# Designs tried in a protein design chat: VH-VL binders against Rho GTPase-activating protein gacF (gacF). Part 2

Target 1, 176 residues: Rho GTPase-activating protein gacF (gacF), of Dictyostelium discoideum (Social amoeba) (q8ssn9r234to409)
Amino acid sequence: EPISQSTEDYTDIPRIIKMSVEYLFEKCLLVPGIFRESANAMELQRLSQLFEKGGDIDLSEYTDPHCIGGLLKLYFREKPIPIFPYDLHKRIYSVLNEEDSNIKVKSLLESGLGKGQFLILRYLFELLNAVSINCNVNFMNYQNLAICFAPSLIQSFDLSCYDVIERLIENYHSIF

## First folded at step 6 (VH-VL; framework fv_vulinacimab)

Design S18 (from A4 with heavy chain G50A H59F)
Fold by ESMFold2-Fast, scan of step 6:
Structure S18 (fold): chain C 176 residues (1-176), chain A 117 residues (1-117), chain B 112 residues (1-112)
Amino acid sequence: as target 1 above (176 residues)
Amino acid sequence: QVQLVQSGGGLVQPGGSLRLSCAASGFTFSNYAMSWVRQAPGKGLEWVSAISGSGRYTFYADSVKGRFTISRDNSKNTVNLQMNSLRAEDTAVYYCAREYDWGFDYWGQGTLVTVSS
Amino acid sequence: DVVMTQSPLSLPVTLGQPASISCRSSQSLLHSEGYNYLDWYVQKPGQSPQLLIYLGSNRASGVPDRISGSGSGTDFTLRISRVEAEDVGVYYCMQALQWPYTFGQGTKLEIK
């Protein structure tokens, strides 16, 4: 089900995000190229449709971790309104090089996002930070993950999106 | 006032190298992505390369990938384009441009690069 | 790559008359936020390109009201309601939705 910033209440983390993030966190932090490698298109479509139906889903039945990574990216990419507002990203970008920038970024996220959006992004960035910490094995550092997620989260290819998303991944513990 | 002042360019033989520079003033340089756009004589505009404000993210047109390198020095407010293995078809006026709201709101004056024997 | 196609490529216009330039994209430029990532630029003889319209329909600073942009998705139009001598130049549309950024072929506006 698509999430709308104008009508949908983000009072809880959506099931598709919670299940995907938990699975990836537990089993896939060391997978080379996680989020970068392409998923099988038919398996990704099938998995997406299963979540739409709302039944019980066992992600361990999917042997390809790139399918679950792809599902997570697809979810954010297909939202009618981006989970991360473009205007907020520009405001954050303007302070990235200032003194005490992480404090300013934290303040902008807290004032610029609804509570539910903030919780969803905090949950996602915790995973992305953990993936980046294991980059010696999985080859997905802050920059690689920013390339994978910035276009989906902000729904923009503006180069400033990559700097913003990279900062949130790298400095997760200071910002969220 | 925002200004982009370009330098470098000139005549070079095929296979040679040139380095173009663009000096920015009047704004917080590190907060803006920068691009290079070229125009062959009598032809249209072609986007060549872009660099993020941090300098860590770079993108290239397929026609120049592996031969051109975009870089920036935020302490000097400059963006540079290192052009190697130049070909006759790289002959063009090269513009640096500031990226804002998906558009190029300020452009440099242009630098002519001629690759000819 | 997203292919941008302009028509006409040559546009002779009488002073004071209206002019229109069409731009088509090979895929939709409409973002989920409701913006079309299409820009219009003009390059006057001997000068650098300058921004006229950004995000489909927004006029850049200093651009007169007689110049407007419209359209959505894959079909866009730049209109000049009353052509003046200063409008002579080559007009380009550009998509900024995805890399690589791509321009149309250019439309040369001439006074006849």
Scores: ipSAE 0.305, ipTM 0.747, lowest interface PAE 3.4, mean pLDDT 88

Design S19 (from A4 with heavy chain Y57W)
Fold by ESMFold2-Fast, scan of step 6:
Structure S19 (fold): chain C 176 residues (1-176), chain A 117 residues (1-117), chain B 112 residues (1-112)
Amino acid sequence: as target 1 above (176 residues)
Amino acid sequence: QVQLVQSGGGLVQPGGSLRLSCAASGFTFSNYAMSWVRQAPGKGLEWVSGISGSGRWTHYADSVKGRFTISRDNSKNTVNLQMNSLRAEDTAVYYCAREYDWGFDYWGQGTLVTVSS
Amino acid sequence: DVVMTQSPLSLPVTLGQPASISCRSSQSLLHSEGYNYLDWYVQKPGQSPQLLIYLGSNRASGVPDRISGSGSGTDFTLRISRVEAEDVGVYYCMQALQWPYTFGQGTKLEIK
């Protein structure tokens, strides 16, 4: 198995991310509109509070897949400091059209992110890439997923953010 | 066309080890959870172990927990079952199966494992 | 663990006649999303199991419309409206609501 799939690599990944990504990978890759469809606001807030309290949570029991997708986006959106730094995305954007751009993007991510941030983003983008591969069934291609996630990850609506996130989803295997 | 081709299996003594393999083709392997289901001679089906599409999450039946390890290599489209501390009651045909909408829509051909002294 | 119980365990039928197999779960398989996490499989002699019905009532690809699944919660039925020779085999229900996934004992369908 690659080191990115080893148990040791997940030591720095928050429980909310591990549990949400696990559920979505196992049950939701083929769900139409996954991440695009809205969750019930009250149910989403309740689930968020349960994770904050550190209680026992079973996501496989009585949960809407769109609520789990919403929980994942809410986690990133509500971080006091964006998981994906604005300056880093600008540096990545500047090299997107250059020769060997994916190698340059990989290098910028490795130098611009702390280990924990890098592992969390690698974990997330693996899921988003897998979702995009099934876009004929779930209707969520890499552009659609970039629209859903860029505002939460970078905490900006700058158009360059969508291009960067789209590239990371599309070329996950070359970059991470 | 979806295909699951199994290998491994054979005769081992109690306490021995064996590794089963299942090679997948015809679909995006990393998008599907995979499971192993066994069938003892003349008996019904028993789910043994499952692994998520990413390989990060694994589940086991109590009868094999601590003895069997499921793993996958998404770059090679392969799911594996490492069986340690084998017992006579582990004698069965072992099937790999692909999970779709919480059902097993494609199954391998099966691999016979016989645990006998 | 969720216990799955099938009835009958042996089902001799005459060609062209209907057949029904019952499956009961020890707890409800109906999730809040409205799906019943119950599947039906058939294993024909010398072959691997094959999926017939998933999520309670959805026919798998290639399964004829004379085979149907129904039920909700704890009580489920697989129906064959007119039995054909190719239907001979052992039928299993399985719950996929929680790990470990568990199968019923199997129902052997035989032609008289």
Scores: ipSAE 0.000, ipTM 0.469, lowest interface PAE 14.8, mean pLDDT 85

Design S2 (from A4 with heavy chain N31R)
Fold by ESMFold2-Fast, scan of step 6:
Structure S2 (fold): chain C 176 residues (1-176), chain A 117 residues (1-117), chain B 112 residues (1-112)
Amino acid sequence: as target 1 above (176 residues)
Amino acid sequence: QVQLVQSGGGLVQPGGSLRLSCAASGFTFSRYAMSWVRQAPGKGLEWVSGISGSGRYTHYADSVKGRFTISRDNSKNTVNLQMNSLRAEDTAVYYCAREYDWGFDYWGQGTLVTVSS
Amino acid sequence: DVVMTQSPLSLPVTLGQPASISCRSSQSLLHSEGYNYLDWYVQKPGQSPQLLIYLGSNRASGVPDRISGSGSGTDFTLRISRVEAEDVGVYYCMQALQWPYTFGQGTKLEIK
């Protein structure tokens, strides 16, 4: 599936997301610096091109986990419209310190995102939550993962973006 | 408590088929890759097949490729090994094992498969 | 395929004495992220194999500190600082760098 596809038109989880998340979840939870370490630029470009062309891709053999992590970040960063709307993150940010904040966050996500966007984010954050649980080995806690993903998901460096993404990682099970 | 309970072994003639099953409990089955490892009588361990948590990716040792098929049913917490065109050299105790980040941290009790006329 | 070679294949040891098993791989198991994709397993008489060491040197849950793994690249060692009766069994190294996963031929540790 094309990496440049609009998020609003999704009827299912894109193949690139499904394959990458599945591979990382099954094989890479203990990889130090996963999502932080730089991907090999040539391998990342090759993988991106393969998904653009729609070929049959097996990520399970010899592929650098940092390239798969980089592919996920690249996918979201290159979206013409952020998968996570800027105005939605501001609304979420405003309720983070309120009573029952996770219930309110869930409600805002469900009302502020199309069904496809919600499913994609749920799929991604399940992986990020699992990575953060293993932070004693991989050194990637929910703050570190928020630093890696917030600029790609929201396409903004506003500091409030980090707090929102961090909350979604930390409290995945109560929000999604 | 993680448990892997195996079934389905037995005696079969060369060219025959058997299906091994491994029932998992005590963990979220769909999040773990599973493998089959065998041990011929008096011999060492040989990895024969693996399957990803989702079931999308499967791998086989060259000795069994084209004859064995690994599969899983995540709704039943079961991993299966369908063994076709069995040969005398496939005689072994077969173990299912859970893979967690490149290590097999839990193993089933083993199932004996004997291929003999 | 990656070939794993163990030595010795037979290891008679006196109770309370140290024991060491060597494992050599035909190619480096050290990946760029800094981990060696090498595991150690023991199979005690009449039992299923059990994990002792993963990623070269990390002890699996429940494994006593008298058992340790070391080495990098192509040469690895499993060491038992003082052998106990419960350590009797066949020890295997396995590479998990690439499919197919491959085991060493096994080292039988027995009490003299």
Scores: ipSAE 0.000, ipTM 0.468, lowest interface PAE 16.0, mean pLDDT 85

Design S20 (from A4 with heavy chain Y57F)
Fold by ESMFold2-Fast, scan of step 6:
Structure S20 (fold): chain C 176 residues (1-176), chain A 117 residues (1-117), chain B 112 residues (1-112)
Amino acid sequence: as target 1 above (176 residues)
Amino acid sequence: QVQLVQSGGGLVQPGGSLRLSCAASGFTFSNYAMSWVRQAPGKGLEWVSGISGSGRFTHYADSVKGRFTISRDNSKNTVNLQMNSLRAEDTAVYYCAREYDWGFDYWGQGTLVTVSS
Amino acid sequence: DVVMTQSPLSLPVTLGQPASISCRSSQSLLHSEGYNYLDWYVQKPGQSPQLLIYLGSNRASGVPDRISGSGSGTDFTLRISRVEAEDVGVYYCMQALQWPYTFGQGTKLEIK
């Protein structure tokens, strides 16, 4: 599927997201520095091109787990419109410290996102939550993962983005 | 009424330390990122450091990284800037500012920091 | 870092005449959502900076209609259609697209 596909066009989870998330969830939860460590640039480029061309891809043939992590981040970073709208992030940020904040966040996500965007983010954050639970082994806690993903998901370097993404990772089971 | 009231400036020798404070009122402090912006005498504005509403995420300009530490106490509605290893070029008026998604909508009155022998 | 360049550095203007300040960024400030993350601030003598324009062209509360912002991508303009005595000060553009947030060097508007 092309990286340039608008999130508003989604009727299901894109193949590149589904395959990458599934592989990382099953095989890479314990990899030190997953999502933080840089991938080999040429290997990442080749893998990205394979997904763009379509066809059968076996991710187990890639020995560098950071390549698959890098592919996932690259996908969100390169989208023409952020998968996580900036206005929605602003609304969520305003309620983070209120009573019953997770219920309010859940409501804002459900009303502020199209069904396809919501499903993609739910699928991604399930993985990120699972990675964070294993942080004693992989060294990627909620804060570290927010640093890695907030700029790609919201396509902004604003500090408030990190608090929002951290909350979604930490409280995945209460929010999604 | 949104207010940001600053304190902690003064004269210090090179290599010394100062702690700046900014007390906020009139809004839900923990819902806003806060920044420090400085202005050297007769010079322009320079963004120095920022801190997220939770206090868990911080950013620094390269010129102060490793020497300055930004922190906040949401129970006291304060943001602080701990300045260590001060240099003559750190001499400036320091402003705390409330960060919204588009920049800075409210600024403190400023506090002068002079680094001189 | 994103480099912000203003011109002119000094802007002497006669009361009632128009004034324009240019701001250029080293990279596009146009976000994928269609917003230009460019703000304008004024610092009046002896005062803290004040927000004038946010997101390229939106006036902050209390800012008069004679002050406007325009531009997109890398080239931006702040215009005052009729300069009044209260407009004296140093004007700064700032990019808010990414940290570190960076300011232009400032333009001092003075009455002749």
Scores: ipSAE 0.082, ipTM 0.691, lowest interface PAE 5.9, mean pLDDT 88

Design S21 (from A4 with heavy chain G53W)
Fold by ESMFold2-Fast, scan of step 6:
Formats: C-alpha cells, sequence, structure tokens
Structure S21 (fold): chain C 176 residues (1-176), chain A 117 residues (1-117), chain B 112 residues (1-112)
C-alpha cells in the first residue's frame, strides 16, 4: 500500500537552492553582512554559469560566502514569474494586524502556493530565520533580511512586501 | 586520494540489528552529502538513505523508513547506518557513496548483510 | 516514485563494435535550471559501482571519450563507440531529480 500523507521531503526543491541553502546553513550563519554585502560580480557570474552548464560544483572551493548568498538572491531575482505571487502578499499583508495573524498567514500560504513553491519558500525561510537568530554576530536582523530578499522573491518594491517577508522570517516556526 | 572504507555487517536473525560504518579520507568530508545504496544477491541497485553535508537533512526509501537511521560524525569523518527490525528482504551488499554534483562519484567497497534464521 | 526503465537488459557485443543502452523515465528529468538529473554507472564483476556520466552528458573523471551520454527529458542513451574487454559489466541509469533516487534494472554488457 502507498503512503497516503502528502510528501514534505525536499523533492521539488531545485538543486541549486538545496546546495546553496545547505552550504549557507552550515558555513555562513555567522558571516557579517551575509546577503547584504555584494559578491564579486565575475565570480558570481562564473558560479551561476557552472550550475547552468552542469560542471563540477564544490561550493567549499568558493571562499567568498557573499558569492553563494548572491547566487541564491540572483536565482529568485531572475525567475520570469516571481516565486512569491504579488496578490498573495497583498492578502497576507491585510491580515498582519489581526488576532491569530500567524494562523491566517499559514492558511493563506498553504492555499495560495503550489506544493513546490511552498516547499522552496519554507526551505529558504528556515535559513533566513537561522541567520536572523545570529544577528548579534552577523548584523542581519529580520528587517535587514527582508530588505535583501523581498525585491527578489516578490519582484516588487512596494513597502508592504518588506513587512510580509519580515513576518515570515521572524515567525517562521509559527507559520511554516 | 579519496577513500571510503566500510565496516560492520554480517549474519543476523530476523528482527535483529546491525550498524554499518563508512570512514572517509582524502577530502573535506563535511562538504559532501553521503548515501547508502544496497544490492540484493543477483539483483540491481537500490538507494536506501541519504544525509546532507551537516547531517541536518536525512532521507529514506519507503522500504526502510522507520527501521533504518542514517547519521554522520563530521569530526571523525564517518557516516553510519543503524539498521533495526531487520527482515530477510534486507539481505544485500550495502555501499556508502559520496554525492557530488548529483552523482555518486566515489563508492565504498561494500559490506554484506545477511538476514537469515 | 520516478520509474526508470532500461533496454536492452542483456547486450552481447563483439569487441570493437559500438554498443548503445537506452533509459526512459516516467517523469521528465529536465529541471528549470536546464539540467537533466540523470546519471550512468557501471558495475564491473566483483567491484563497486563507478560513475560514468552525470547530469545527462558530462563524463566523470577518468572516463574515456568513447563513452558518452545523450538525451533530454524522459529519453536517454549511453553509447560506447567501440567496445573493449574492460567495458564488461552491468550498466545502470539513475535519476537524481527526486528522493528517493531510483535506478533502472541494469543492462548486462557481455562479449560475444
Amino acid sequence: as target 1 above (176 residues)
Amino acid sequence: QVQLVQSGGGLVQPGGSLRLSCAASGFTFSNYAMSWVRQAPGKGLEWVSGISWSGRYTHYADSVKGRFTISRDNSKNTVNLQMNSLRAEDTAVYYCAREYDWGFDYWGQGTLVTVSS
Amino acid sequence: DVVMTQSPLSLPVTLGQPASISCRSSQSLLHSEGYNYLDWYVQKPGQSPQLLIYLGSNRASGVPDRISGSGSGTDFTLRISRVEAEDVGVYYCMQALQWPYTFGQGTKLEIK
């Protein structure tokens, strides 16, 4: 008999995301300015091309953590359709100040995202939450990370985007 | 030179337990995901379990889920497979393998596990 | 689970002649990044499996030019341009797109 529960294994997460997130989680949580500091443009382009061409990829050979952080942001920024739908963020924004807001946010994410999109975002926000917990060393709090990621995830500069992404980082354990 | 050297295995009765170990050398162990792949006598390859670089994420085939536990010790460069509630169908040669760029580029020598009364 | 199907399962070949093995997946292995998450392995008698091809068409270190991988999506081929005695073994394709990783049944290449 087959398993009846829906899978939440990371089977639908792109390999570039799996490799980058896992590496950053293990090696880079304490790096000052992670995701905020610019990567070397040539090295970032070279790394991006390696993933595109299918060459040998050993992220430990890239000593600049900002290159791997930049790769992750670039992936979301370059998507033809934002991973996080604009209309969904507006619906989430509308409930942020209500009672039981995190329960409502969780419900909106579950109904508003396809399974793969939900798993990708859950995987990403687990990393961002872990980075924020170490903000006394890395100087990247919830607000700073929202500024870095909201334009890439939603592909919009509306101020409401920052509030939504900040909430998802801060309250990851209640929402995802 | 990359090496994966396996130990453990042997004959065990149904319902018993065994622990397989794989010792890595010649590379930065903590940068690589590791997997266990088995091969029943005269049969093909079956992936059974995987573990991420850190040990944070683990995955299992449905056939072993709840019975097998994969773990790693990055300070000792080892990956381990704890096998509980063993069944006759678990009889196989078990290989540890290093995952690089979504391929298994290096494999251990294999460890025979026989589950028989 | 993604089902991998190989053909033929038995492949007798004359030394110096070409050989070809097919692999078909139940789902597309082409991901949005542009990669086909399909690997080829060979297991020689009494030995551990060894990687030949990763991400559809990239040769692993030490693999000779006479061995090549091609295909995209659901249909893949491993080609040996001229078979040598050292090529005897069982060849497996594997998908690495999704957990659990799954192998084809294997193709036994033997000399006539």
Scores: ipSAE 0.007, ipTM 0.502, lowest interface PAE 12.8, mean pLDDT 85

Design S22 (from A4 with heavy chain G53Y)
Fold by ESMFold2-Fast, scan of step 6:
Structure S22 (fold): chain C 176 residues (1-176), chain A 117 residues (1-117), chain B 112 residues (1-112)
Amino acid sequence: as target 1 above (176 residues)
Amino acid sequence: QVQLVQSGGGLVQPGGSLRLSCAASGFTFSNYAMSWVRQAPGKGLEWVSGISYSGRYTHYADSVKGRFTISRDNSKNTVNLQMNSLRAEDTAVYYCAREYDWGFDYWGQGTLVTVSS
Amino acid sequence: DVVMTQSPLSLPVTLGQPASISCRSSQSLLHSEGYNYLDWYVQKPGQSPQLLIYLGSNRASGVPDRISGSGSGTDFTLRISRVEAEDVGVYYCMQALQWPYTFGQGTKLEIK
């Protein structure tokens, strides 16, 4: 069992992502329009700067869950290099309609991403899948979440990005 | 002022159990991962266990897996280390530490655990 | 497990002179995001360890500018530009790239 127990996840996930994802997962799955509704830009920037400066940050003191959702999108949008490589998404897109497509997608992710990128995306997509499962209450299905996240993760508005991100949300349990 | 105050060490026979506790104050405890690091007499530092800010993930060094259990109570601002089936090799000063950006920025005062006949 | 190796293990230094400690990892600590998951700690006599440097080169709160961390991948250095009496202690590097976190053997800095 020691072999099967991965202990490397925490060291590979940025604090801003780990805190935000776990908070949203535990507290915000039922929030209507989560990730779609806009946060106040100044409040969002201040929250981002608090993580950069360090110090004691209590996300429960931020009463607007859309601010925390916006923080996740801002983080990925502002990365100098996209967390999800453009070429990788094109390779994935090319296999979406093939036999055993989810197995092929899983293989492409495992070979095309560094360990940290894979772990960050796995944690993010676990959250997005959980949000989508509650779409009857929060009104955010697979397509809605793909529209919110694809431009930030891949840093492209290519229409193929939306299809790829939607597949990863919908079929999380088959792919990750 | 960040403080981590430890308790629960002592002398125990091989095969025995001890529970270490670390009480946190001066920060929002539920926003920080916590770890236990030990130091055998005259030796270097060894990381033994960690727990995420929510308690969702726990991790252990191979030397303590199956014997030690880390837990936390965010309502009481405490992190605990339950140590079972203790061995002479577990004799050490045990430190609790706050994780911040994958570094341990604050440490408790240390608790001596002596496993001897 | 990632093995961390420090050199030297004993470092006698004259007050006011520079000192440097090397740390080598058995595998790259450079993450895909561009961070090096390498920390430096000091344990002063009779005290708990204290964080000096995190993520390779970032100074912890209260750490003076004369202490700096550098390096990338597998080779890292902690530098003290001018040693003061308060710097006496055992210095440890630690990798935080993967669990279990592992420390170097320690470098004892002493005044000669």
Scores: ipSAE 0.000, ipTM 0.470, lowest interface PAE 16.1, mean pLDDT 85

Design S23 (from A4 with heavy chain G53S)
Fold by ESMFold2-Fast, scan of step 6:
Structure S23 (fold): chain C 176 residues (1-176), chain A 117 residues (1-117), chain B 112 residues (1-112)
Amino acid sequence: as target 1 above (176 residues)
Amino acid sequence: QVQLVQSGGGLVQPGGSLRLSCAASGFTFSNYAMSWVRQAPGKGLEWVSGISSSGRYTHYADSVKGRFTISRDNSKNTVNLQMNSLRAEDTAVYYCAREYDWGFDYWGQGTLVTVSS
Amino acid sequence: DVVMTQSPLSLPVTLGQPASISCRSSQSLLHSEGYNYLDWYVQKPGQSPQLLIYLGSNRASGVPDRISGSGSGTDFTLRISRVEAEDVGVYYCMQALQWPYTFGQGTKLEIK
């Protein structure tokens, strides 16, 4: 499906997200520098174009995990409206140091996101949490992953976005 | 420290074959695409061939397509260029280069290939 | 193929003065990601090429801030604000948007 479609038009997890996340989760949790290292620009361009075209795609034919990781980041970066609303992240940021903060964050996400946005983010953060658990091998802890994803998800230069995304990765099981 | 150390090269007659090798160290080789770039004496740079980090995708300049084969061995941290049916116009210094964030951030020292009778 | 054209091909400059090299591509190098897939390299006498600028305007490690890249789409400039003796060499632009990757002809920077 075209990246030009807004998040509000989706009733389920987009194909590009579902396929990329499933592939990375099954095959790439132990890849050093996953999401940080860059793949060849031409391979990323071709893969992106295949998803936009809507043809048959078999990710098992692509063995460069950094292309798949790059595609996932590109998807969020290029959305016309950020998947993660700026005002929501500020509300979440304000409660991060409060008692029962994870319960409050969970409530803010559930009330502040449309159902489609919530499902997409839950799906993504499950992957990012799993990657961070394997940081002894892949060298991508929750802080490193927050640096890679926060600017794409929120589309903001606000430093608070890193703290919010980091919390969602670290405490996935308490929040989602 | 990132290093790319080249070997092979030499003098060969037209129609002959030669194999260039590039040994990588100081980084996780399997995470990077690799290319070969050549430079004829006194001339500019010409990209010759590239290979993806996995080895699944290979690309060639039209001038060498069908004659040269790029390959890599991720278990040995090497990228190779097999050059067949060599012509006088293939005479050049050949560089291997690491592709990072859509640019060549490290280059080997170069290997001279001379095709002459 | 994407054709890369550099000007000038010969650039005599006085030490301490600025220098600029132009690079033009036959088609836009601006990808949907928002990046220009254009790099600048220098080859100093007797040495391998080395990366100066990647993705249009980003300096490679160790490159001084007196060297900068700018431009978008089809027109790009490499600028040296204050030429030093170490800058002598041949400068190349390269497009990395699509294969085959293609270089400009090279610009030889010499001290006059």
Scores: ipSAE 0.000, ipTM 0.459, lowest interface PAE 16.2, mean pLDDT 85

Design S24 (from A4 with heavy chain S52T)
Fold by ESMFold2-Fast, scan of step 6:
Structure S24 (fold): chain C 176 residues (1-176), chain A 117 residues (1-117), chain B 112 residues (1-112)
Amino acid sequence: as target 1 above (176 residues)
Amino acid sequence: QVQLVQSGGGLVQPGGSLRLSCAASGFTFSNYAMSWVRQAPGKGLEWVSGITGSGRYTHYADSVKGRFTISRDNSKNTVNLQMNSLRAEDTAVYYCAREYDWGFDYWGQGTLVTVSS
Amino acid sequence: DVVMTQSPLSLPVTLGQPASISCRSSQSLLHSEGYNYLDWYVQKPGQSPQLLIYLGSNRASGVPDRISGSGSGTDFTLRISRVEAEDVGVYYCMQALQWPYTFGQGTKLEIK
């Protein structure tokens, strides 16, 4: 029998997600290796601490775009409960090659996620889709982005995670 | 209804190569990850390699990494294990297994691979 | 890698008596959704392994009620309430939480 969903409620898109995604969307779609290249560890730690404290943060002061990409990945990786439930990704995985798979995936996301989780993931995947459209310049296609994000979003290295996250990036407009 | 039928075992000398195949029927093959699990004579089970339904992502046990290659042909409903640079320690019965969400629910009949001079 | 340890490795049992096999994992197999990613398999003489228990305690199709799985986190038990002749075989636990999947060393159940 299917296992129960892991759930977490959000009232708004978190500030760290909103600011990072908006900055990356505006400034970093053409950056080679965005999300793949390692951030400067010290800058990433300091930036993370600033968001923890609250306060006025100007992301344009950070010259390394990989720091902001790294911050976004770190946020999801360090959540106590994965933003993307393990059971949900397995259910999505099982329907990926069926007829009307994108409609089924959309339905599973809508039923398996709280409204806030869905909105956060929609916001993130819009960015990842836009990055992938520019892969001729930034060298980050759907597969590359799935490799970068799947372990952080699902907090698992199960191979099925990569197929699921790749589908959500590539078919963003059909699914979200 | 679900069946996994294996072929391709045999005797091979150290350093040789062998290709195992597993033919699947009775389910939508591309929706399931597939794995190879081996069992040395008189020993327990060891997971060797896995491949996702799409075939894009693979994983290997450290003992076979760089020597074995898992692949699948979804148009023919087969998963294959290419074994190169074989060693005596690779002597085992090799099973293909279907991964459903939480384990291996169907197994092939096994095929013996003997690496000996 | 997650290390799986079984005890006992040899289990001689009288027909009709109960049998228990223990399995310990080097890290918790309890995932965030509340399930333990621990499977039990049996390999009967001359046969391929077959699934008995998945998610710690759920019986696979066709598995009799006398076979049950229990436990959580790092400590798991497979119990057979009344051993029958067809139960002879080697029993393995396996963690399915992460790659590489890892098996216990196996427990041989035989009739005295």
Scores: ipSAE 0.005, ipTM 0.527, lowest interface PAE 13.5, mean pLDDT 86

